# Miniprotein binders against p81326: the designs that were tried, part 44

Target 1, 226 residues: p81326
Amino acid sequence: MLHFGGFIMEINHISKILEKEREEYIRNKVEEYLKQGFSKDDAVNKANQSWRTYIGHRIQDVIYNLLKKFLKDSGLKVTTDKALNNRNLPEELDKVKRLIAINYGEYLFLPDADVIVYKVENNDIKIIAIISVKNSFRERRFETTYWKLKLKESPVTSHIKVFLATPDKDNEISYKCPNGKPKKMRIILEYELDGIYFLKEDFEETEKAKHFGKIVEDIIEISKKL

## First folded at step 16 (miniprotein)

Design Bk1
Fold by ESMFold2, look of step 17:
Structure Bk1 (fold): chain B 226 residues (1-226), chain A 83 residues (1-83)
Amino acid sequence: as target 1 above (226 residues)
Amino acid sequence: SDAEKFAEQLIEFAEYLIRLAEEYLEEGRPKIAIEWLELAVRFLQMALEKARKNNLDELAERIEKLIERAKELIERAEKIKES
C-alpha cells in the first residue's frame, strides 16, 4: 500500500517535469527560428510544432526504459516500432515485426505502436501487449482504437493487448462524465482498449483506467496466461 | 530475492534518469537536468528503503553512493544555473 502510493507519486513527477520544460523549450526555439529569419508568428508556430514532436519522443523514451527495466526479471522483453523499422534487424526482432504486421491486401504494415512487449518460450515469440503513448488528445485522435480493431481481425493477433499510456494534461479523457454528460472520447477508448494508464494522480479509476504504475503487474499477469 | 530484484530495477531506472539529466547538462539546460536528477534520487531513496527493510547492507551501501553521486551532479548543475 505504501509502495503503491510512493511508486505512483514518483511516476506522476515525470509528466510534471515535462511540463516545466515547455516554457524554456518554446522560448529557446523561438529565438532559434528568429535567428533563421522567420517572422515572430511563424517562429512561434514552428516552436510549438517542435515541442509537440520533442515531448512525444521524450515520453516514449521514458516509458520504454521504465518498462524495459521493470519487466526484464519476469522474462519479458521490450522493443519499439522505431527499432522494428531498422534495416539491420536481429532475427528475434524480425520475428516480432512479422507477428504484429497487419495485412492490407498485397501490402503489410506495422500498427502504430510505440512500445511492444513480448516473450520467448520454446523458440516461439509471443506478443503480449502494445502500448500507444499519447501526450494529449487536442486533435481528438482514435488511432489506438483503430489498431486494436485491426489486430482483432485475425486470430493470430487477436490476443494482443492494446494499452494507452498518457499524462492527459488537458483532462480530455480523465473522467467519464465530467459535467454530468458522458465524455465520448473516454467512453469509447475505455470500451475498445484493454486498458488506459494515466501518468497523473487526478482521474477516474475503473477496471480499465488505472495509474500507470500498475501496468507492470498487469503485463506480467497477462503473460502468465500465454 | 524479490525485494532485491525490485530494488535493482529501481536503481537501473534511476541510472537512466541520471544519464538523461547529463544529456540536458551537455545541452546547457541545468534547470531541467536538476528536475530529472531529483526524480532519480527519489527512486534511489525508494530502493534504499527496500534494501534497509530487507537487511541488504551491501546493496544499501551501493545505493547510498549512487545518491551521493546524483547529489553531486545536482550541485554542479546548480552552479551552472547560477553562472
Scores: ipSAE 0.806, ipTM 0.925, lowest interface PAE 0.7, mean pLDDT 88
Fold by OpenDDE base, look of step 17:
Structure Bk1 (fold): chain B 226 residues (1-226), chain A 83 residues (1-83)
Amino acid sequence: as target 1 above (226 residues)
Amino acid sequence: SDAEKFAEQLIEFAEYLIRLAEEYLEEGRPKIAIEWLELAVRFLQMALEKARKNNLDELAERIEKLIERAKELIERAEKIKES
C-alpha cells in the first residue's frame, strides 16, 4: 500500500492523543469528588476509575469510526453493541443482533462487541467479525477470549472472527516472552482469538499479532471467503 | 481507482476527527482539540498526496479546502487556549 508507513504512524498517534487529556481530566474529577465530600484518596481513586471508563469509550468510538470509513467501499457495514441495545431496532440491525446472540438455554445474550462488521447480500446478513477494543487490560483480561469460545460453540456464530484491538500502553501483551519469561495473557489471547491488532509500533509481530493498520485488509479478505 | 478510494476514506476519517475536535472546543478544551485537528491535517495531507499523484485535481482541491478549514480551527483553538 502506498504510504502505508505513514498511515501506520498516524494510527499510533490516536492513543497518544487520547492519553494527553488524562491530567486535566483527573484534576477536574478529583475536584468534583472532593466537592461531593470524598476524601482525597477516595477522590483520586474514583477519578482514575472514571478516566479508565471514559478513555475506553473514547478509543472505541474512534476505532469504530475509523473502521466504518475504511470498510465502506468494500460494501461492509459496521455497527456496535451499543447501537444494538435499543428496543426499536431497524430490521437490519435486529437481524445483526440475533446473529451474534449466544445461547444459554433459556436465554440469549450478546457478546461484548465494541465493533461488529457485517455484509448484506441478497437481503441476507452475514456477520464477518467482532472487534473488541481495549485501552488496557487491568480488568477482564480474558473476556474477549470467553466470547470467542462461546461464539465458536454454535454453527450459527462459529464463523465469526473475533479480533482484539489495543494500544497496549502498559506492554501487557506486546511480547510473548520478554526476557525469556512467557506472558500468559499474550500467549492465550493470541491462541484463542483470530487476531490481535496493535495501535503501536513496539510489539512482537506474528501471524496473528499485527499492526492495527492491517485490520481493514484482513477483514476485507475474510469477507470475500464468506 | 484504489488510490482514489483510499484518499476518500482518509478524507472521511479526517472529517470525523474535525467534528470530534469541534466537540472538544465546545467543551472548552482547546488543547486536545488542537491535537485532533493536527492529526486530521496529517490524514488530509496523505490524501492530498494520493490525489496529486493520481492527477485527481478536483479531489485535491477539495482536500486543500478541508486542510484550510482545519488550520483555521487550529488558529481559533490556539487563541482560545491563550485566552
Scores: ipSAE 0.848, ipTM 0.939, lowest interface PAE 0.5, mean pLDDT 93

Design Bk14
Fold by OpenDDE base, look of step 17:
Formats: sequence, structure tokens, C-alpha cells
Structure Bk14 (fold): chain B 226 residues (1-226), chain A 83 residues (1-83)
Amino acid sequence: as target 1 above (226 residues)
Amino acid sequence: SSLEKFAEQMIEFAEYLIRLAEEYLEEGRPQIAIEWLELAVRFLQMALQLARQNNLDELAERIEKLIERAKELIERAEKIKES
């Protein structure tokens, strides 16, 4: 148990480290955009937008690698939607791609799936979970919920767990009813998703809202039931 | 054992963080590299503790070598930062 506490603490540092480069990144991007002929205000706005995209990808990559390492010994495999966006996929990944596809009648589209956890048994692939990694909720607040609901509509995908992982640095979903006022986004996300995992300490813990350190155990447990 | 596996997982994750830090060094961003390396060292220290508690001497030795490598990279990064 003591070792797990330390592990939890170190997970919390991931987002903190990523945020420390913000000032430097913004300064450099502002300078770049000024050189391109943008106004100061436009340059700052563009730099901030660029930062959001950049840091979002960075945290996704770190979380992907974390899950890949900590799920390996359980026989579970991890991939990303980015890896599936290839014309020449290995057979295994092509199957994974098909097994997460959502039917829109004439078209199949993939959900947003920052991390995909699956297992291979007797040459059969079972998708276990999709993890959406969000650094902030400034845009597309319910996108993950949409994909969960869409996956639930098909017997092919209805079993797939959808989790959200976030540091929630702006405390948008950390508490259900701070100061007695309900946080709509937290309540809806917790209701619709299979779990929310926080890369921070200061949040309201519930059955579905846990520290990110628990996600590995939860995924392994789910995998045993499939 | 489950603890041995957990130690190995921490080692592999720390190795990833070291590689990540090396990328930042190549980009000329030593300060951020140092922070990732320090995090890697902390993961390795936890793994080392587990290895020692379970009398996994070979694993402990491997971890110690990785810690040493990470510390050397920190020193290099600090020199770059000061230059």
C-alpha cells in the first residue's frame, strides 16, 4: 500500500512537468507569429491555441506509454487511433480498427480513441477499453460521452468500456457540487462514462471517479470478465 | 511475484521517461529534460526499494545502473542550461 501511494504521487507530477514548459513555449510561438506579421493579440491567441494542441498530444503520449508498460504483463495490448490511421495496417491492428468502428449507415467512422486496450485470445481480438485523455475541457466537453453512447448502440461495441483520464487542472470536473452548485459536466460525464480517472489528488472520489493510479487494476479486472 | 512485475513496469516506464528527456535535450530544452529525468529517478528509486525488499539483487543492480545513467544525464543537462 505504501508503494502505491508513492506511485500515485509521481503520476500527479506528469501534468505539472508538462505545464512548466508553457511559458517558454508561448514566448517562442508569439515571437514566431509576430515574425509572420500577426498582431500582438493575434499572436498571443494563436500561441495559446498551439499550446493547447501541443500539450494535449504530449499528455496523451505519456499516458499511452504508461498504460502500455503497466498493462504489458497482464497480456493486454495497447494502441492509439493515430496508429490505426494508416493505409497499411498489420492484420491485428486492422482487426482492432474494425472492432471499434461506429456504423453510420453508409459509412464507418472511428471514435476518438487516444488509447485502445485490447487482448488477443486464440487469434480473436477483444476490445476492452478506450481511454480518452484530456488535459482540459475548454472544447468538446461531451465528445467522449458521445462516443460512449455511439459504441453502446451496437452489440459489436457495447461491451467496450470508455474511460476519461485528465489532470483537470482547471477543476472543471473535480467535484460534483462544489459550494452546493452542481457541476453539470462532472455529473454527466460520470453518469455516461464507465469511469473518470484523475491525475491529481484534489478531487471528489466516487465509484466511477478515481485516481488514475487505479486505472490499470480496473482495466485488468474488466479484461478477466470478457 | 506481483511486486517484481510492478518493479519491472516502473523500470520500463522510467526508461521511456529517460528517452523523452533525451528528446528534450536534443531540442535544446534542458530544464524540461531535467524534470523528466528527476521523475524517472523517482520511479527507479521506488523500483529499487521493491527489488531490495524482495531480495532481487540482479534487478536492483540493473536499476542502480539506470539511476546512475539518469543522474549523468541530469548533470549534462544542467551544464547545458548554464552555458
Scores: ipSAE 0.834, ipTM 0.934, lowest interface PAE 0.6, mean pLDDT 93
Fold by ESMFold2, look of step 16:
Structure Bk14 (fold): chain B 226 residues (1-226), chain A 83 residues (1-83)
Amino acid sequence: as target 1 above (226 residues)
Amino acid sequence: SSLEKFAEQMIEFAEYLIRLAEEYLEEGRPQIAIEWLELAVRFLQMALQLARQNNLDELAERIEKLIERAKELIERAEKIKES
């Protein structure tokens, strides 16, 4: 792969493109909220919350399509939480859904999984990984670690890798000890998850914290061991 | 070959990016569409380099046509931006 550096570099460009969209989006939303009678401060806060939802869905869509294209020739298939929540599920996806479900006594619930990678071998489905896509850590800061811990509790799901993908533009988890003080979110997320993949260049790289462009090779390698 | 498969994957992702940009154009957001189109061209250029280095002439010609299409869409988006 002679242009591996180029591939990683262009993948990181995705979040830069999305950030350029942010100014137009925020400007339009602030005007909309001001027209509704909100103060400037409230309108800005609401616009930023709206942006986080919008950008999260866009990042998820791009990641889904990237993984789908780059994993298909390795015999790996990709689906989403939205697809699994449809009422009329194809048989294959119904099996995927059941293979990631968590038992709560009388009830079965899905973990919060944005993108799911699986393979089909000899008419058998094997879940490889789930990817949680996070743009902001202001709310539900450790949700992904909760689901990893629940998946670890059962022998039928304990093999499933749980990854976090994030642009982390505000540096909420980019470094373990910013200003010499341990960052709880980064330390716990890195400890509990199987990997954190950053859609940017500036972060503390470790064995578990990597450029997002590395995720394709990592998933393929993991799938060969299962 | 593995390199040919990787080039095809980059082409397919670039085609997705082109479709995404077309959606932005349809929604009247040409500036963002240009950014996605430029990213698509960069993936196509990487695929083109792989194709040429491996003497895959038919693939290289196909990629060149896709790059030309993407550049035509950028020009269209620039004109929309001016209006």
Scores: ipSAE 0.800, ipTM 0.927, lowest interface PAE 0.7, mean pLDDT 88

Design Bk2
Fold by OpenDDE base, fold request of step 18:
Structure Bk2 (fold): chain B 226 residues (1-226), chain A 83 residues (1-83)
Amino acid sequence: as target 1 above (226 residues)
Amino acid sequence: SSLEKFAEQLIEFAEYLIRLAEEYLEEGRPKIAIEWLELAVRFLQMALELARKNNLDELAERIEKLIERAKELIERAEKIKES
């Protein structure tokens, strides 16, 4: 119990460290864009856009590596949509790619999948879960929901759990009805997705909305049922 | 044991964080590097506690060496930050 509590607390530090980088990053980028001849307002806007992209990748990488390490001993493997976006794939990854593909008639497309969790049993691959990692929800608020709904449309992919992992810095989805006002985004995401995992302490916990520290156990449990 | 596995997982993740911090140091960003290193040390300390409680002396020794390495990197980063 004590170790798990400590682990949860340390997970919360990940988001805090990432936020500490913001001020320095923005300042440096603003200066860079000013030197390039942009106006102050344009430089600030560009710096903020650059930050969103940068921090998004950073948090995805950290979460990917975390899940990779903590799922390994359970016989679970992880990959990313980026790793699957290659012409030459190992057989295993080629199978993974095919098993997450969404049918659009003449075309197959992959869902956005920051982390893909799968297992190999008797030379067969089973996709367990897709985790979308979002630092902020300013753009593409329901993108993960779209992919979940699309995955449900096929018996090949309908079993795949779709999770959202986020620090939710802006408290956009941390509570369902803060101050008595419903948060549409939280309600819809929680309804449509299989779970939301927070890299923070200050959130409304429900059956589907949990601390990120529980995601490993939840994925392992799901994997045993498939 | 399940505890030994968890300790090893903590170690592997801490090693990743140390590598991440080293990248930040190479980029001339010691402040953030220190934060990641301190986090790595905390994970390693958790692993060390587990190793000691389970009488895993070899594992404990390995963890202690990693903690020492991380602390040395912190000291180096602090020197860079002050210059």
Scores: ipSAE 0.810, ipTM 0.925, lowest interface PAE 0.6, mean pLDDT 93
Fold by OpenDDE base, fold request of step 18:
Structure Bk2 (fold): chain B 226 residues (1-226), chain A 83 residues (1-83)
Amino acid sequence: as target 1 above (226 residues)
Amino acid sequence: SSLEKFAEQLIEFAEYLIRLAEEYLEEGRPKIAIEWLELAVRFLQMALELARKNNLDELAERIEKLIERAKELIERAEKIKES
């Protein structure tokens, strides 16, 4: 119990460290854009946009590597949607790509999948989970829900668990009914997704809303049932 | 044991964080590098506690060496930050 508590606390530091980078990053980017001839307002806006993209990728990379290390001994593999965006995929990744594809009639498209967890058994691939990693919900608030619903529509993909991992910096989904008012986004995301995992301490815990420290155990448990 | 595996996972993740910190150092960002290194040390300390509790002396020694390396990188980063 004590060791898990420590682990939870250290996971929370990931988001804190990333947030510490913001001030310096924004300052440097504003200066860069000012030198390029943008107005102060435009420079600030561009810097903020750049930060959102940058920090989003950084947190995704950290979470990817975390899951990769902590799932490895369970015989589970991880990849990303980016790794699947290649013309010459290894056979294993080509199979992964096909097994997460969503049918739109004339076209197949991949869901947004920051982390894809799968196992290989007897040369067969089973997709276990897709984890969407979001630093904030300013854009595409229900995108992960959309992909979950689309995956659910096919018997090929309906078993795939879809999780959201977030530090929820703006407290948009940390509580269901703060001050007695329902938070639509939290309620819908929790209802539609298989789980929400928080990289923070201050949130309302439920059966589906847990600390990120639990995600490894949950994924391993799911993998045993598939 | 499950605890040994968890200790090894902590070590591997800490090693990743050390590499991440080295990337930040190469980018001229020692302040953030130090933060990642300190986090790595904390994960290694958790692993060390597990190793010691389970009498895994060889693993403990390996972890101690990694902690030392991370601390050396912190010292280097601090010097860069002051420069």
Scores: ipSAE 0.811, ipTM 0.925, lowest interface PAE 0.6, mean pLDDT 93
Fold by OpenDDE base, fold request of step 18:
Structure Bk2 (fold): chain B 226 residues (1-226), chain A 83 residues (1-83)
Amino acid sequence: as target 1 above (226 residues)
Amino acid sequence: SSLEKFAEQLIEFAEYLIRLAEEYLEEGRPKIAIEWLELAVRFLQMALELARKNNLDELAERIEKLIERAKELIERAEKIKES
């Protein structure tokens, strides 16, 4: 129990560390954009946009590596959509790519999949879960939900669990009804997704909304049922 | 054992964090590097506790070496930061 509590606490520090970089990053980028001839306001705006992209990738990478390490011993493998964006994929990854593809008639497209968890059994690949990692919900608030719904439309992909992992820095989805007012985004995301995992302590826990520390166990459990 | 596996997982993740911190150091960002290293140390300390409780002496020794490495990197980063 104590070890798990400690683990949970340390997971929460990931987001805190990432946020500590913001001020310095913004300052440096503002200076860079000013040197490029942008106005102060434009430089600030561009710096903030750059930060969002940067921090988004950083948190995705950290979470990917976390899941990779903590799922390894369960026989589960992880990859990313980025790793699948190659013309020359190993057979295994090519199969993974095909098994997460969404049909749009003449075209197949991949869902946004920051982390893809799969298992290999008897040379057959089973996709277990897709984890979307979001640092902020300022843009594309329901994209993960869209992909979940699209995955549900096919018997090939309908079994794939879609999870959202977030520190929810701005407390956009941490609570369902803060101050008695329903948070539409929280309610919809929780309803449509298979789970929301928070890299923070201050959130409303439900059956689907859990601390990120539980995601490994949940994925392992799901993998045993597939 | 499940505890041994968990300790190993903690170690591997901490090693990743150390590498991440090294990247930040290379980028000239010692402050953030230190934060990641400190986090790595905390994960390693958790692993060390598990190793010790389960009499995994070899694992404990490995963890202690990693902690030492992380601390050395912290010291280096602090020097860079002061510079």
Scores: ipSAE 0.811, ipTM 0.925, lowest interface PAE 0.6, mean pLDDT 93
Fold by ESMFold2, look of step 16:
Structure Bk2 (fold): chain B 226 residues (1-226), chain A 83 residues (1-83)
Amino acid sequence: as target 1 above (226 residues)
Amino acid sequence: SSLEKFAEQLIEFAEYLIRLAEEYLEEGRPKIAIEWLELAVRFLQMALELARKNNLDELAERIEKLIERAKELIERAEKIKES
């Protein structure tokens, strides 16, 4: 896009702002839990758990709004798994839900798909990509790769691109071979997924590991070829 | 044009960031609100550069008003931060 470098750099400020919020958030929550009578150790553990939930929702909301604003003029629509879990869905969203659901016999589950990008052509819905938003990899490290593999098992979902978006503040997947040793999480995630998009500057860029600001152009290009 | 569309997309995202910052101000968290507002201003300045280079006068005027509003919110947040 025009001023591509400037756009990319400013997008990376999102993760910097989120990190600044962490210290204040945790401090305030620890104080709150101490007032409730929890021990210091319990208050710290509860504050960190609260932060993980809070920040996950915050970064997902920012990413959803970014994609919605920057993709709409390309005929692309954006929704979330939260919206798809509502009862009494509009027909369009009900079709989106059915097109990404994975069948486990008596049970249907949506993949780990925080944000879903799709288009509508001739009254047909084509799912373009799902984006899993991970702030850290402490829990469910490879859940996104599992969902990619499950989507590949069916011809109706095998075309769906599966992306991971992350600040990766703790550098858990930022480099392939830090200190000369292969990082298993980075290697496997990059191999199995269609792309990893970092909300920061400091990471090893590859064909699949890119600055988050590049995701808009990548999704648009994919949509033209589907 | 493609440049007008991109400038409008930058504006719309900046407007979201401003609304997010206003939420933080209502929650009594002006330090974080200022960070989001400063980011919004950076996106608006990028959009303004595009509008001016392409002689999009009405768009440029809209962007200038948004930047002024965001800067007024930053000043308000700074006062709250110091109280």
Scores: ipSAE 0.802, ipTM 0.924, lowest interface PAE 0.7, mean pLDDT 89
Fold by OpenDDE base, look of step 16:
Formats: sequence, C-alpha cells, structure tokens
Structure Bk2 (fold): chain B 226 residues (1-226), chain A 83 residues (1-83)
Amino acid sequence: as target 1 above (226 residues)
Amino acid sequence: SSLEKFAEQLIEFAEYLIRLAEEYLEEGRPKIAIEWLELAVRFLQMALELARKNNLDELAERIEKLIERAKELIERAEKIKES
C-alpha cells in the first residue's frame, strides 16, 4: 500500500513535465510561422494547434510504454492502432486488428484505440481493453463514447472495456457538479465508458473515475474474468 | 516475488524515460531532458527501496548503476543548458 502512494504521485509528474514544454514549444513554433510569412495572430493559432497534436502524441506514447511495462508480467500484451495500420502484420496483430474491427456493412473500420490490451491463451486472442488517451477535450469530446457504443453493438466486441485516460488540465471532467452545476461531459463519459483514469490528484473519485495508478490492477482483474 | 516483479517493472519504465530524455538531448532540449531524467531517478529510487527491503542485493546493485547513469546524464544536460 505504501509503495502505491509514491507511484501515484510520480504518475502525476508525467503531465506536469509535458506541460512545462508548452511555453518553449509555442515560442519556437510562433517564430517558425512568422518566418514563413504568417501574421502574428495566425502564427499563434497555428502554433497552438501544432502543440495540441504534438502533446497528444507524446502523452499517448508515455502511457503506452507505461502500460506495456507494468502489464507484461501478468501475461498481458499491449499494442496501438498505429501498429495495426500495416499491410504486413504478424499473425497475432492481424488477429487483434480483426477482433476490434467495427462493422459498417460493406466496410470494417477500427475504433480509435491509442492503447489496446489483449491476452493470448492457447493461440486464441482475447481483447481485454481499449484505452483512449486525451490530453484535452477541446475537440471531439464524445469520440471515445461513440466507439464504446459501436463496440457494444457486436457480440464479438461487446466485452471489450473502453477506458479514458487524461490529465484533464482544464478541469472539464474532473468533477460531476462543480458549484451545483452538472458537467454534462463528465456525466456522459462516466456513464458510457467503463472507466475514467486521471493523471492528477484534484478530481472527484467514483467507482468509475479513479486515479490512473489503479488502471493496471483493474485491467489485470478484468483479464482474469475473461 | 510480486515485489521483485514490481521493482523490475519500475526499472524498465525508468529505462524508457532515460531513452526519452536522451532523445530530447539530441534535439537540443536539455531542460526537458533533465525533468524526465529526474523522474526516472525517482522511479529507480522506489525500485531500490523495494530491492533493499527484500534483500535483493544483485537487483539493488543494478538499480544503483542505473541511478548513477541517469545522474551522469543530468550533469551532462546541465552543462549543455549552461553553454
């Protein structure tokens, strides 16, 4: 128990470090865009957009590597949707790709799946969970919810847990009813998803809304029931 | 033991963070590299405490060497930052 507290605190530093990079990144990008002939306002807007994309990928990579290391000894494997976007997949990953595919009649499409957790037993693959990693909710607020609902529509994918991991820096979903006003996004995400995991301390904890430090244990527990 | 496994997981994650920091150093961004290295050291310190409490001397020695490497990289990054 004592070691878990320290681990939780260090996870919170991940988000803090990523945030410290912002000022320098924005400054450098603004300068770059000014040199390209953009106006000051356009340069700032483009720099901010570039930052959102950049930081989004960075946090996804860190979380992917974290989960990969901490789930390994439980016999669980981790991959990403990006790794599945290959024409020449190993047999294992090709099976993973097929097992998360959503049917649209004539077409199969993959959900957004920043992290995919699965196990291999007797050459059979079982998908355990998909984790969506979001640094902010400024765009596509309910995208993860859409994919969860689509996965529920098929008996092939209905068992797959969908989790959201976020530092929620803007406190968009950290509390359900701050100042007595319901936060629609928090309520809907918590209702529709299997869990929300925060890379921060300041949030309203519930059965489904937990600190990110608990996600490893929760995934392992789910994996034992499948 | 479960504690030994957890210590090894901490080590592997810290090694990832060290590699991440090295990428930032190669990009000429020593300030952010130092932040990741300091985080790696803290994870390694947690692993070291676990190793020592469980009398895992070989593991403890391995962790200490990794901490030393991370600290050397911090010193190098600080020199780059000041230049």
Scores: ipSAE 0.846, ipTM 0.937, lowest interface PAE 0.6, mean pLDDT 93
Fold by ESMFold2, look of step 17:
Order: C-alpha cells, then structure tokens, then sequence
Structure Bk2 (fold): chain B 226 residues (1-226), chain A 83 residues (1-83)
C-alpha cells in the first residue's frame, strides 16, 4: 500500500522547521542593523521585513524542489518565474515563458507564477499549472486571483490551473466562517482559484482547500486530461 | 513499478534536503541543519519501508547507507553546534 498519508504528514513538517529558524534569524538581523546605526525599533522592524522576504524565498525553493522530484516520473517538468526572467533562456523555457505571458498591448508580463508545471509532448509544450507561494497575506492578498482571472480571459491560457500554496501560520485563510462570520479572503480565494494547498494540518478542508501533499496527485491527474 | 518510482522520488527529495542542510552547515547554522537532516531521514525511512515491504533488497540496502550517511552528518552538525 502507498504511504500517501505519511507523505502528507511529513510535508507539513517543512513549515514547522522554517518557524523554528525565525527567532535565530531575527536576533542575528537585529544585531546587524544595530551595528549599522539603526535605532532598536528600526532594527526590529527591518529584521522582521527581512525575515518575511527570506522565508518566502526559502519556502518557494523547497516547494519547487519537491514538485520537481515528485512530478518528473509522470513526464512533467517544473520551472520558476525567476528562471524565466533570465536573459539567456534555453529554447524550451522561452516557449514556456511565451505560453504563460499576458498581453497588455505592446507589453508582455508574466503572471504571479512562482512555480510553473508543464509537459512536453512531441516537441510541443503544454502548461499545466502555476503555483503562487504565499507565506503570509500581509500584502498582495488577492494578486493570485487577479492573475487567474487574466489567464481565464484568453483561449491560449484559459486551461491553466492556478493554485495557491501557503503555511498560513496566522490562520488568515484557514477557515471560511471563523466565529460564525464569513472570512472574505478565504471565501474569495477559494471561489476564484483552482485550489488552495496548505502546508499545515489545521484548516477547513474542502474540494479546493487541501493538504499540500495532495498537489502532486492533483497535478498528475490534471495532466492526463490535457 | 509505481511503488519503486515513489521510493526513488522520496530518496531524491531527501537528497535535496541533505544538500539544503549542508548549506546551513556552511553558514555556521547547525541547529537548523539538524532539523532538515532529521526530516531527510524520515523520508528515507518511508522509502525504506516501501522497499522492504516489496522485497526490493538492493534498494533497501542503498537506502540504509543513505540513512547512515545522514546520521553521520547529524553527528557532525552536533559537534559544530558544541564548538
């Protein structure tokens, strides 16, 4: 029997490790900023800002590597928006970039697509999904929704699934109706996106709100339909 | 088989986690490195369980050696932490 349940449980441990790093990171950064001459209050604020950027990049990197390893035997490839912004793009990645770009007249921009999953069939590229990775919802709360709506507007990109991956440590979107009142952010994100994948155990699970470990199976199944 | 492929995927992700932990060791941060190494061992143990239940003896031996290597890295990280 497959140990899919065990896999999901261990994947949720990633966010726990990242949280254990926070105190040490903040302490070190405060010391650095104090040495640069910032006040105590400014050093603390800057350290917290630095942490939010650091942890966002770290969790994105872990998710990228996870998807790359677990999707490759299904004929699926994974890249990132950072890789697509490199000046010297290989032909394959240049095609991926063009297939997800959104047209704004004379300008082409990539959606907020931290991680992109695609496949290659007979030298043709098919974009399967993009994953937006959010450690918190302090800023850019609905940016992922905007990009889903823009992708839906074109027949070239309308098939692309848009997922959100998050630890949501502060429970900003974990439940639809906490304390009996609708949580606008969770309800709108769940309604508009193709899925929300939580890197933790405690959240309200629905058909669209799932454990992150389920994302591998979901992407593989979607790829079979395309 | 699909179970053998899944075990290989678990191994490859664990190897990534080990390399991530080595990055933390190079930065002088052994406490966090140990956390990532322990997670890598858990994925390897999952792969080992799959290999043993399916009588994949050569794969199981390979996984056991990887677990041993990861545990040696944990001991090295503990030494750095104590220095």
Amino acid sequence: as target 1 above (226 residues)
Amino acid sequence: SSLEKFAEQLIEFAEYLIRLAEEYLEEGRPKIAIEWLELAVRFLQMALELARKNNLDELAERIEKLIERAKELIERAEKIKES
Scores: ipSAE 0.829, ipTM 0.933, lowest interface PAE 0.6, mean pLDDT 89

Design Bk2
Fold by ESMFold2, fold request of step 18:
Structure Bk2 (fold): chain B 226 residues (1-226), chain A 83 residues (1-83)
Amino acid sequence: as target 1 above (226 residues)
Amino acid sequence: SSLEKFAEQLIEFAEYLIRLAEEYLEEGRPKIAIEWLELAVRFLQMALELARKNNLDELAERIEKLIERAKELIERAEKIKES
């Protein structure tokens, strides 16, 4: 895969576009909730909650489509945890689901893995990576780390790379030591995960913390070693 | 050949962005639609550069038509935004 600097820079425009949408979205939602009879304060609060859900799904959809387009010619397939939760799964997706499920005694659960990358070789499915897409870290700060640790507990899933993709617009994890103070969340996420990919320009780059545009090459390289 | 594949991937992603922008236009949101369309044009221009440098004339012609159509959508969205 070719590393074009222009490609990486243009990918960062995705998060800029999403942020420009915020003001219009919230204004429209406040008006909708006011018409439903909510107080002004309740309407604003509900509009912000609606935005968090909307923007999370939008980022996930864009990332899914990007990965699907750029990975397909390398023999890699892409699906989502939402697709795997459907009752009537095609055989291939049912196998993907089984290969990432985590056993909790009498219960089986899928990890929170917004996007899943896998390959098919000689009728065998190999899970390459899961990507957790997070717009904000206000809630469920270390959920992705928890799932990485659970996947490491079994030889069947221990090879699966766990990545985090985020615009991190509020700089919750963009820097290790902002103003000289260690940022616990960034340090722990970078230590435990296989990579953090930022959909923005300004963050502290490291071996594991990279521009999102580099994720395609990284996944392809990993897949060749599996 | 690998450069041709990458150009095709850029085109396919740009086509997704154009469809996303069309959804915003149908929702009466031309301001955000323009942003997605401008990004799509940027990806198409990258693909066009690759095609021209490698003398892929048929591919370059296809990309030029896609850019033209995306720019027509931008013009339409600008008129809607100003009304």
Scores: ipSAE 0.832, ipTM 0.934, lowest interface PAE 0.6, mean pLDDT 89
Fold by ESMFold2, fold request of step 18:
Structure Bk2 (fold): chain B 226 residues (1-226), chain A 83 residues (1-83)
Amino acid sequence: as target 1 above (226 residues)
Amino acid sequence: SSLEKFAEQLIEFAEYLIRLAEEYLEEGRPKIAIEWLELAVRFLQMALELARKNNLDELAERIEKLIERAKELIERAEKIKES
């Protein structure tokens, strides 16, 4: 049985491990910046900014590998926006790229699609879901909702589920009404996106806001309807 | 069966976690490597529980060997951490 409680609990442990890495990473980066001649205050600020970039990439890599392993036996394939931006794309990935691109007249852009789930049936590719991975919401808070709205504008892409995956360690979107006041960011993200998946235990669970460990079953169920 | 496939998926993800930990060891970061290895062991233990409950003896033997290997890597990483 997929997604029983032990699996969900162990998946949520990933973010705890990543937080333990933070102390060592910051210490090493501060040392590097001090050797470059930055003041202590500047070195600390730069190290924290470096960490935010590093941890975002690390979370994405773990999520990519998790989805790739747990979705493969359901006939689902997984790729990344980084892979789609490479030159010499194989035909399959070139089709995936074209199937998620947003048309802006003279320009075509890929949405924020850190991880893309699709299936292949008789040379036909169907995009199932796009997962945006965010460690924090200090910058580009609603970029994922913008891309969901753009994908809804075309009949070719309107079926694509757009999910957000996050540890949300600072509780920026963990609750709808903390202290009785509506949290604008949580309310809008949950309303516009198809789901928010938390890499932690303590958050307000709803129909759309779930433990990350539930994402595999949800994607499989969606794929059966497409 | 679906439970056997889920156990195999747990194993494959645990193997990814072990490879990630080995990268940290190569970078001289045994403390974080141990954390990833311990998580890998927990996924392998979950797979082992599924294999044993469903009398998948060959799979259970394979998983036990993988857990033993992961624990040996933890011991090696502990020595590096303390050197």
Scores: ipSAE 0.825, ipTM 0.931, lowest interface PAE 0.6, mean pLDDT 89

